# VH-VL binders against o27280: the designs that were tried, part 36

Target 1, 266 residues: o27280
Amino acid sequence: MDSMNVPEVLEIKRIVEESESVKTFIFSWDFRREVRPGQFVMVWDFRDEKPMSVSLIDPVRSEIGISIRRVGEFTDRVHGLSEGDLLGIRGPYGRGFELMGRDILLVGGGIGMAPLAALADEATARGMRVDALVAARTADELLFLDRLEAAGVNISTCTDDGSCGFKGFAHERLLTLEENHDMAAVCGPEPMMFQVMRILDERDVPAQLSLERYMKCAVGICGQCCLDDTGFRVCAEGPVFWSQELSRVREFGRYRRDPAGRRVPW

## First folded at step 18 (VH-VL)

Design id1
Fold by ESMFold2, fold request of step 19:
Structure id1 (fold): chain C 266 residues (1-266), chain A 118 residues (1-118), chain B 108 residues (1-108)
Amino acid sequence: as target 1 above (266 residues)
Amino acid sequence: EVQLLEPGGGLVQPGGSLRLSCEASGFTFSKYWMSWVRQAPGKGLEWVSYISTGGRSTFYADSVRGRFTISRDSSKNTLFLQMSSLRAEDTAVYYCAKWYIGRAFDIWGQGTLVTVSS
Amino acid sequence: SYVLTQPPSVSVAPGQTARITCGGNKIGSESVHWYQQKPGQAPVLVVYYDSERPSGLPERFSGSNSGNTATLTISRVEAGDEADYYCQVFDESSDHYVFGGGTKLTVL
């Protein structure tokens, strides 16, 4: 007997081109609807609706930013919009990241840096030391570097092709970095997150991971966004999970599902 | 069997010192933040201090900052609270508590009484 | 620092529903946890993340959190539910854990 809320139609106030493939769409937002880093919204282009992570939370300017990577028909249409055009927004939804301690390590791959950029702003505003490992395939795909630098974040980069920073995968770079953080937050391609989580667990660094693939149920009532035998649902109980929750889920990091629900290897 | 065991506390005069310990078993101690929480006789729960998994970051309630030091020894699966400059208002049962998801506490010791009186 | 306010006591007849409130400024934006403490015993976690039950806890224990109030609800109260109940959050602005003052549940 569940139903989805009708999206609020909002005007695109500004568009920031973060890379060739990623744009941040900024909207006016009434912060009586509070937003935390790691929560997501549903973006409706009047034809389809997709979950997107919040990347900017600015109560002073009354603005929210949503970063969207162009990956298919929906995101192609949204990337074709201009300032002044309209989008539907529902939310926020899901659990956000939780902060404690004096320092935090952020590990982001590609668009996964979007919710971590919002978290970095909150963590630095609270006086935490923030280290970020920003990963991408190439230098041109590294996201939010100027924003992170302006916030006082200590940035390490890695690229698959070595065009910026360490040449290799995020988990390989992580092995060469400082081992001692009070906590970590991780978001990016699920194979990357799995490998990073294992290293952080060996270092006894508590980690929170954001699982983008399970955000399909915007209101937490669809019932189709399920993890393996645990029954944890990304839209209802996530998208942010502590690593100890994910260590019990065999699907995480091992396979994905096709449209028919069949397991396929990453 | 998951357990936190606090050896006995004691009677201490004002201005004195006492070290509490908390021995963990049945879980991987080094993976969890740990806290001390106290309860004065007939009163509610008051958080005292917490420590990061590696022991590198420590945090204190205002009422004890500068007088108490939390520490841990992962090779001994033991949490400590060094209490100094004790006051009568520090009289309480002291519990150690294990971090749980959501920043809750899922496992508590049975508590140890510290009495500060002349 | 952040303050959590609980009523000092709640009385309920066996079989009735007890509701214990925890008030805080914008507490609906916090994750609220609840503990049961019986005389002479350590606290026991009964609800976490506002509404989740630890393994082994009866379904009679439930929670909600919205606006400025979180609520622990105990359905079909039994004599064994008589205890003190505490709410707790973590205040990120101070890096402090915060407990409510506690509520004594009396089963008449």
Scores: ipSAE 0.812, ipTM 0.913, lowest interface PAE 1.0, mean pLDDT 88
Fold by OpenDDE, fold request of step 19:
Structure id1 (fold): chain C 266 residues (1-266), chain A 118 residues (1-118), chain B 108 residues (1-108)
Amino acid sequence: as target 1 above (266 residues)
Amino acid sequence: EVQLLEPGGGLVQPGGSLRLSCEASGFTFSKYWMSWVRQAPGKGLEWVSYISTGGRSTFYADSVRGRFTISRDSSKNTLFLQMSSLRAEDTAVYYCAKWYIGRAFDIWGQGTLVTVSS
Amino acid sequence: SYVLTQPPSVSVAPGQTARITCGGNKIGSESVHWYQQKPGQAPVLVVYYDSERPSGLPERFSGSNSGNTATLTISRVEAGDEADYYCQVFDESSDHYVFGGGTKLTVL
């Protein structure tokens, strides 16, 4: 058994309230264990375990951040924690984002901005031009804007209700942007990602997309996160996929499987 | 059939120039980054250059930077490598290669020999 | 610059298993790809993403990557497997593709 599969009990060093529903939990991290944007960790609150994307990677401070949205019982418990409390963390797992070129477009929706924020930091540190389209339902749900701005990211916002930036969905805003990029990274609601991928494909922009599926083992064994037809395991072959891979995935943007294995619409 | 065709290199003197071309067929050329990889006689593979899909961004190995220029013409499904100030150490078979997922190369040209000699 | 290290040669008898290693600092965190090159031919992708096989490649070809070593494994080696094999990564710090020095696989 790989040591990475044993949860390490870590103290919550800091908690950043990103929004009403999202908190970032900061942990000290030994960077002998490398982590890349787009990878995820399994967070264990000693009752249950859930996969969470890494949203902050800070080798200087020897810290990582995990942004968690309150969406259920597990996340409710985690959101009730305070600085100094303990969580189990194992990982990182999965394939992270790959950078290439001089500029990158990030398209994120809601909590999907978590891994993209980490990617933005890495890309800017490498001297890449980073443009970010940040989408949310409302202005108060837009994530990481100050952080992205501080990193030198060119930000475009869109909200469903028009409370900030472009009124509409991310793919609609994207259609209004004429500039192409060397590559794109996308993360958010799957219907959003599906539409964004279509537009990027039409524009001949290579794209990576991070998928979310029900995960149990995180090590490619249990098969709970397998995608139909292809047999791709989101925890092993993903969660970051190239658009060319997802083009072969029939269920992408259309449906997912719940913990019972039943098809459920997005 | 998916393929990359390299019409030919040639013999050039040191300090000379040569332009290589690579014609793509069987796939949507404009959707993929493209690279040149060379192989000196009896030696291993050495990456030379790659270009973004739109051709806006180009990258070069240190050994060829300032002397080689990669470009592409989507209307002709063709990749180019303009070589100048050629040196003896530039002697190699030059391959064009198509980007594949994960930044691999799934399609290669047959290669064209460039010989730099006085 | 990132460096990939391969043994210059590996020899195996027909029917045996060949293992070709590719060493690199923390290579386990990189996506490693493998190419087969027969004399006078262009390279052919045989493994990508550490362990994925392109369509048409036999199951005899497999790959793994962890720590500081990636490995290409060829089971039930055939005479036709005799070739040079190259590992490859992309170095994001330099924006360079990097190839290993290549390994000559000889089938005895």
Scores: ipSAE 0.933, ipTM 0.959, lowest interface PAE 0.5, mean pLDDT 96
Fold by ESMFold2, fold request of step 19:
Parts: C-alpha cells; structure tokens; sequence
Structure id1 (fold): chain C 266 residues (1-266), chain A 118 residues (1-118), chain B 108 residues (1-108)
C-alpha cells in the first residue's frame, strides 16, 4: 500500500486510436505490481488526476494500456499528448473481476468495454468461452471489436441508431441472446447496467458490475466515492461489485452525483 | 431461516456407491453455485466439487474426478453427490456449502458421515 | 497444485491477541477467506475478501493479506474462540477451491 499512493511518471510508449473519442495509452509496467481486470489507476497530467480503467494487461511485453474517452478538460489535455510524453500513474486500486466456471457473458457500453476487453483476454487465456455484447450509440463508437475477435470472443453488437447490429439498447439485445451463462461481467452507463443486471438476475446468472464514481484518494479515506445506504467506497470495496452487493444500494441506476455530491438524474 | 440439511450417512463397502443429498431452505437456491466439501476424521477440509447455478458446469477435485458426480434439482432445492467406486480414502464427513461473495462459503450443512470399510 | 500452509497450532492466553498465518505463493494477489470450526460442528465463515467480516461477527476478528502471507487476527481472545481455523482461496487456473491444513487455536 505504501508505493501505490505515489504516482510514477511513465512515458507514453504507444497510442492506439480506438475511435474518434477514445484512445488507449500504453506504458511499460513492472508486473511485481499485479493488475487485475476491473481495477483502476489514477492518471495524473501534472495538473489534475482522474481514475481510469486498465484495458490491456500484457505481462509478456511488460505493458499496460489505459483507455480514455475525451469528455472534458482533463481528457482533452491527455488526448493532445503524443508518444514519448509523460503521465503520472498511481495504482492499481480497487477490486477486480473474479472468474470461475466455463463461460462468461460480457456486456459493455461505450468506454465500459475497456475493462471488459482486459477481462476477455484473461478469460480466454484460462480456456473459458467468452460471449460479448458490445454496445454504443453508433457503429463508429463500438470498441475493441478486432481485438475481441482475434481473442476468439463471440461478439454481438448493438447501436442506438442501428448503424451496426441490433438497433436499440444493450438490455433489449440481451433478451434475444442465449440465457445460459455461468457468470457475467457488466460495465457501461449506469442505467444500462441496472437494466442488464435485472435480466441476468431473472436468468439466475451471477453478475459482477463495475461502477464509476468521483475519486480523489483512491484508497478509501476521502469519502468521495461512497454509495448511498451502505457506505461502500467504490475505490475500496469496488469498483467491481457482485449484483448481490448492489441490490441494497438505492442510488444504483436511479441517479448519479456531481462532484459536489448533489443528486442529478442520469 | 437459511439452512442446508444433509440427512443420513452410512457404511459402504469399498467399490460401492452412495448418493448424498442436501436440501436448501431460506434462500433462492437457483441463484448460487454450490459445493461439496469433505473432512476425513481428524483431518482438514478438502474441497470435492462445485456446480454452476444452472447445473451446466461441474468441477471436481482430482481425487474424485471420474468417480463422483455433482448435480442439482432446483424444483426441489436439492444438491446431490453421486459417489461411485468408493475407496477407504473417501471416508469423511461430507458438507454441502453455498457460494458467497469472493468465492467463499457462507452457509454450510451439518455434514453427513460416510464410512468406506469392509 | 496451489498449496496453502498454516501452522498446526497456536496457543494464546485469554484476553490476548491470536495471529494465525496462511502462507501461499503470491497469496497477496488472492482473495483469502477464513473459517472457524469447533469440534463436531460445521465451519463458520469469519473473514472473507482478506479483511471483511460477515454480518454478526465481532470486530475483534480481522484479517490482512500481503506478499506471501495472509493473517487472521483475533483480538481479546475468549475461551469460546478455541477452535480449528482454515484459510481458503479459489485457484482460477485449476478452477479448484483450496483450503489450508488448519490451525488449532488453544486458549489456556
């Protein structure tokens, strides 16, 4: 826990343009610091620091990849960087996804596919059958399709506008897919995750869901990442939760909080 | 009241067969992976087998693979262990156990003694 | 096969702190769970996810996990804590649950 709290300044080794709005930044990484799919890192641009999901975990090349969507000032600045530029990285933090059984369903919306792409690599390396439902607003925002296909993942797609695959929401597409999986992992917009979780619960498919909340300390002491009703800290007891843990959380899927802690609708 | 009940137990000769059952109550049985865990007299815990929620996927310790079959019947809230080709080394108390967050076990049965002896 | 090692026994005086270790290669990367078993009874989960307590367990039961060692700590030990204690992980590479050999806690 001691070295985990200090950012290490790392050189951007390579940048992969995943879409017009998403880039993956690849760094050399010393795997004495173990990393699991679903854990996050704090990315520091020497001005501000934000949590980001790890999307690539490659011990053979000693590399990690961090996928970042351009959504505001911090991510705009990071997207403006080039190979050879520096970022601070601290972590990893949080609880990652757990695997057991012979098959897994992944349901990812938008950038939520980032941690699931890392999980897909781990699951296929362990000999599991992996089915993925990849959702986005448009075809050009579907993430990681080539990487998932190369890993042997069975891909279904949906887009809000119907430009690729099923036209509609991820939970609507899920209703048309095979019902029998040993487990599932879900990451994306919280309203999507709530609807997907309900379907998986009705099918008796155990699910793990990755939440996003505002973070500052990343080790559970500042209180910025707490959930209503339980006091769960997303950075410490999550960001990955089993659906059984989330059934007690009133705010999940119903509203979000701004950086000041005020309730806002999704 | 959340519980797992394994009635019975018994003496079986080497090479014989026995089916254990475990009835669940107080929770939605179909939503959880289930396991059998055994404990030889005076010895530690040894995991035997687990089964997925739908019963599709089964896993076995090396010591029992090919001889034991785990199954479940959600209409009866019951977990089963079919034991065949029994050996003296299979003598143990057999517990059924419910999956818990983190791949732990939160609810255990009282255990059923199986003795394999001439 | 992944192996967990525990000391066979630990003795502690009432009111003192007991520490029971569970050794494993890179166990700090695993989620470790702990069970208490009294004579003639089924095991009871006392710590999960390295350090979490099930509902109804007193705060004097705690755990930690780093490097190659996980530790169950029982503060203010009572005579009723005399039992066997087992650590457990799930080994994803084999899809097997793994238990330690158990530690007998004696309260003198």
Amino acid sequence: as target 1 above (266 residues)
Amino acid sequence: EVQLLEPGGGLVQPGGSLRLSCEASGFTFSKYWMSWVRQAPGKGLEWVSYISTGGRSTFYADSVRGRFTISRDSSKNTLFLQMSSLRAEDTAVYYCAKWYIGRAFDIWGQGTLVTVSS
Amino acid sequence: SYVLTQPPSVSVAPGQTARITCGGNKIGSESVHWYQQKPGQAPVLVVYYDSERPSGLPERFSGSNSGNTATLTISRVEAGDEADYYCQVFDESSDHYVFGGGTKLTVL
Scores: ipSAE 0.807, ipTM 0.912, lowest interface PAE 1.0, mean pLDDT 89

Design id1
Fold by ESMFold2, look of step 18:
Structure id1 (fold): chain C 266 residues (1-266), chain A 118 residues (1-118), chain B 108 residues (1-108)
Amino acid sequence: as target 1 above (266 residues)
Amino acid sequence: EVQLLEPGGGLVQPGGSLRLSCEASGFTFSKYWMSWVRQAPGKGLEWVSYISTGGRSTFYADSVRGRFTISRDSSKNTLFLQMSSLRAEDTAVYYCAKWYIGRAFDIWGQGTLVTVSS
Amino acid sequence: SYVLTQPPSVSVAPGQTARITCGGNKIGSESVHWYQQKPGQAPVLVVYYDSERPSGLPERFSGSNSGNTATLTISRVEAGDEADYYCQVFDESSDHYVFGGGTKLTVL
């Protein structure tokens, strides 16, 4: 097995507090292992491994950043770590976002903005016009706004409770925004992504969507990350899919799978 | 019934102009980026230009930038290439091609020959 | 400008496996697509995303991509596989599509 399939133990170089519930952990990285926005790594805390999206890709400083929301026992333990502490990293894995054209619309919900922040940096560095719709339940959960603004991204916000920007869901805000983009990238809760995908399809905007599914091996052999009807493995053929690929997937937006592979409602 | 049809090209003098068209059928033309790709006699494939789904973003190979203009008409499902200041090295079969996932091309026209000679 | 290098020709006997290479600096980090072109015809996509087969194309065509080399593999080669084969990437640095120079597969 190549070194990308065995965890490398890395020192946490820096921790950025993105919100009260989200931290970005920064590591030194040898970019002979190329990393694309939308790819993920498996983070190992010496007890368990979880997939996490890469949110910062900095070849100049030889650094990557991994943004982690505190949501359970694993993420609680990782959030308790300090600079200088160790984590295991496997990867990167998966298919990242692809860029074409002169402008792009980003639609991110919650922690889904993490891979889109990396994409925004790449797109702006390439001279693309970047519009971002950043969604969360509350204003305190809107992520990366200062970073996006500093990069020159045109930001629209929405919050479920109306505490910042448009009050409502991301797809409702999208209906009031500019229709004409060369492409879009979407990441967030799957019900949100489904509704956003439908609007973008009606507007003839090619879209890429990043899916979350349970992962164990991250290289496509265990079957835990498969989608219905197609046999797509999110860890191998995804996590980023074009909307064209997802239109034939029955489960998208309708249900999810638990770690045992059972269908459960959203 | 997915199809791309390029009407015939022609013989043009150096410095001349020619407009190519490519009519799409059997798929929703407006949903896809489109490209022109050319092939000089006995040579390999060379990408020429692509255009966004909305038609407002256009890109060109260095060899044709400033001389060729790609455009599209969504109401007629038609892709165009306006060629100007033609040179002998522009002699090629010109294909239109439909974007496919991964930034590949899945549907190609049969091509139209453009000959630039005096 | 990103360059893709292919051997000008490859010869194989019928029933054997042909391997056509496409060299590029760190091409393993790119998505590589492959086309078959027979004389007087348009190219046909035979592999995309390094290793995926388009619907309705022969299963004998497969691909791989790692390091500095992508490879198109044609198993159980038939006389009808004699054609030119092109690799292709999209180079985000230039916003250009890039094709390899092509490889003539000769079936002996």
Scores: ipSAE 0.779, ipTM 0.898, lowest interface PAE 1.1, mean pLDDT 89
Fold by OpenDDE, fold request of step 19:
Structure id1 (fold): chain C 266 residues (1-266), chain A 118 residues (1-118), chain B 108 residues (1-108)
Amino acid sequence: as target 1 above (266 residues)
Amino acid sequence: EVQLLEPGGGLVQPGGSLRLSCEASGFTFSKYWMSWVRQAPGKGLEWVSYISTGGRSTFYADSVRGRFTISRDSSKNTLFLQMSSLRAEDTAVYYCAKWYIGRAFDIWGQGTLVTVSS
Amino acid sequence: SYVLTQPPSVSVAPGQTARITCGGNKIGSESVHWYQQKPGQAPVLVVYYDSERPSGLPERFSGSNSGNTATLTISRVEAGDEADYYCQVFDESSDHYVFGGGTKLTVL
């Protein structure tokens, strides 16, 4: 376990252009170190380190994929890298998604589809029926559609501008769907997740939600990713939470802590 | 008070049938997966079956598949286990259990004894 | 079938620390839960999700995982802690709940 906390310098094997702003970086992986959908790794570019969800788990090819959205200085640097370049990776960390039942609804927004894509692969491989509601601002920002389709996932799309699928937000689209599932997994903008969770709760659908918070240590010691009142550490007790856990988290869907520890509204 | 009550146990002959019930109170029954777990006299815990919240999906241990049927009635806050083709090895205390975070069980009934004997 | 292995019995003196192990090849990838069962009673959840404590349980109860082994630790053991303890996981490959064989904790 101690070796898990030391970054391994890995070569970028391949880069997949998912969208204008999202790339998936593929690495060779020793699967003696198990990784589960919903877990994250710390990516180190030798200047800074950021948590990233695993979006691809391929034991056959001995590969993992990390999907990264270009949103800031760190990700700008990473997006400038080429195949053959090096990154440090340590992990995996956190609690991943848990599967149970025969069918699952995935609700993802933007880059939130990254861990859900990995979950979809696992669920379909196990013979589960997978329905996915994929949301984005515009059609060109919808992620992993071809991959999901190839895996046998039933896809419903939602875009803010109506350029693809339902025009509106994910929770609005969800309201139009009458079918219930054994369980749901949700990942995306927290306001979206908050609304989706409410609807799923009203429908008696157990749900898991993956949170995004600022993380530094990733091992539950620094406290920077702590959720108010509960003391939950997103890196240790998360990032995947059951809805029953999040129902106790007052800040969920309302605000987050920035790197300085200040309360910032969504 | 949160509780699960399990009436319906008793003595039955081999090859016979018995229906167990588990009545839930103190929590929203419809929101949780439910399970049956049994314990033979002097033995450990053995999972028997679980059912999804809507009752659409059911799963069984290999030892009871094809003989036992799990079901639920949300209007009555009740979980059921229909047992058929009962065998001596089915003799056990049967517990109903409520799903909890991480797929644990946080609420258990007091159990009902099922004895299969000629 | 997936199997969880527990020692049949553990003995400790009052005030000492008891450690009950649970071995399984998927421990670390699946969440482990622990139950206490006293004679003639239903099981009681004492640790869930590897290391979480249910409300009302004393801090003396803790859980940890290392490799393929989960451990329930009971510090400052009391006579009232004498019971059978079971570990439990969910096997996603078979969609089965799996319990360990149970460990009888005796307080000397």
Scores: ipSAE 0.931, ipTM 0.957, lowest interface PAE 0.5, mean pLDDT 96
Fold by OpenDDE, look of step 18:
Structure id1 (fold): chain C 266 residues (1-266), chain A 118 residues (1-118), chain B 108 residues (1-108)
Amino acid sequence: as target 1 above (266 residues)
Amino acid sequence: EVQLLEPGGGLVQPGGSLRLSCEASGFTFSKYWMSWVRQAPGKGLEWVSYISTGGRSTFYADSVRGRFTISRDSSKNTLFLQMSSLRAEDTAVYYCAKWYIGRAFDIWGQGTLVTVSS
Amino acid sequence: SYVLTQPPSVSVAPGQTARITCGGNKIGSESVHWYQQKPGQAPVLVVYYDSERPSGLPERFSGSNSGNTATLTISRVEAGDEADYYCQVFDESSDHYVFGGGTKLTVL
């Protein structure tokens, strides 16, 4: 077992309220342990452990941020924590995003914007032009807009209810955008990602997509996060996949496995 | 059959120019970044240039920047390398290579020899 | 510029295991790919993403990457494995593809 597999108990340095349901927890981080956008960490509250994407990578301040959406018992507990409280963090794990080209399109939905926000920071720091399509159900659920804007990202928004930006889904908004990019990175609800991937493929834009699956070990051993037919482990071969890889994954955009291993349709 | 064919090599004088081509077949050419990689006689592989799917972005090794130009024509499924101000050290077998996931190269042409000599 | 270092040559008897190393500063944090090149032929991808095998490649070929060293391992070496092997990464800081110097594998 690598030392990276032992949770490090870290103090919550800061908490940023991103929305009503999303908080970013900031920790001091030793960057001798490199972390890439798109990678995830296992967050341990000393009762349970969940995979979370890294949403902030700041080598200057020696900090990382983990954005967590309140969706269940574990996240309820975590959201009840205050600055100065402790969490166990192990990782990072998985394959992160790979940057190519001079311009990149980010397409994110809801909490899916978390890893993309980190990617946006890296891309802009490297001098890339970054366009971001940020999608949410409602305006108040749009994440990281101020942060992205401050980074120089060109933002387009869409909401299901039309409360902000384009009224409709991300793939619908994407269809109205004619400009192509060297590369795309996508993260959000899987049905969204599926549609977005299709459009990007038709436009000959290489795309990377970050999947979410139930996982336990994070090290490719337990198989909990295995994708049907391919045997891809989201924690090991992902969570970031190239569209070419996902094209071979039959379940992508169609169903997932719940904690009990049952097929659950999207 | 997936393949890359590389005509256009030959003998050229120092300071001269030469245009290489690479014709793709068996896959959707327009969907992939493409690269040129060269190999001097008896030496190792050296990356030369790569180009985005739409041709909007191009990148070059320091050794060829300003002298070589990579381009592509999707309607012809063809990759090009325009070489100018050729030097003796540019003598090599030039391979075109198809991008694969992870920024590897899964398909290579058989290569074309470019000899720069007086 | 980023530099990948390979031993110039490795010799192995048939049936034995060959290990070819590729050294680089924190290469363990990079994705390493490996190519096989036989005399007079184009390179062939044999390992990508450190340890993944392209379709059609035998399980004898495997890869690992940690720290400052990536390793291509060829088990049960056959005469047909005699070739030059190159490691490769993409340097995002310079937007350059980088190849190692190559290793000649001789099957004794």
Scores: ipSAE 0.918, ipTM 0.948, lowest interface PAE 0.5, mean pLDDT 95

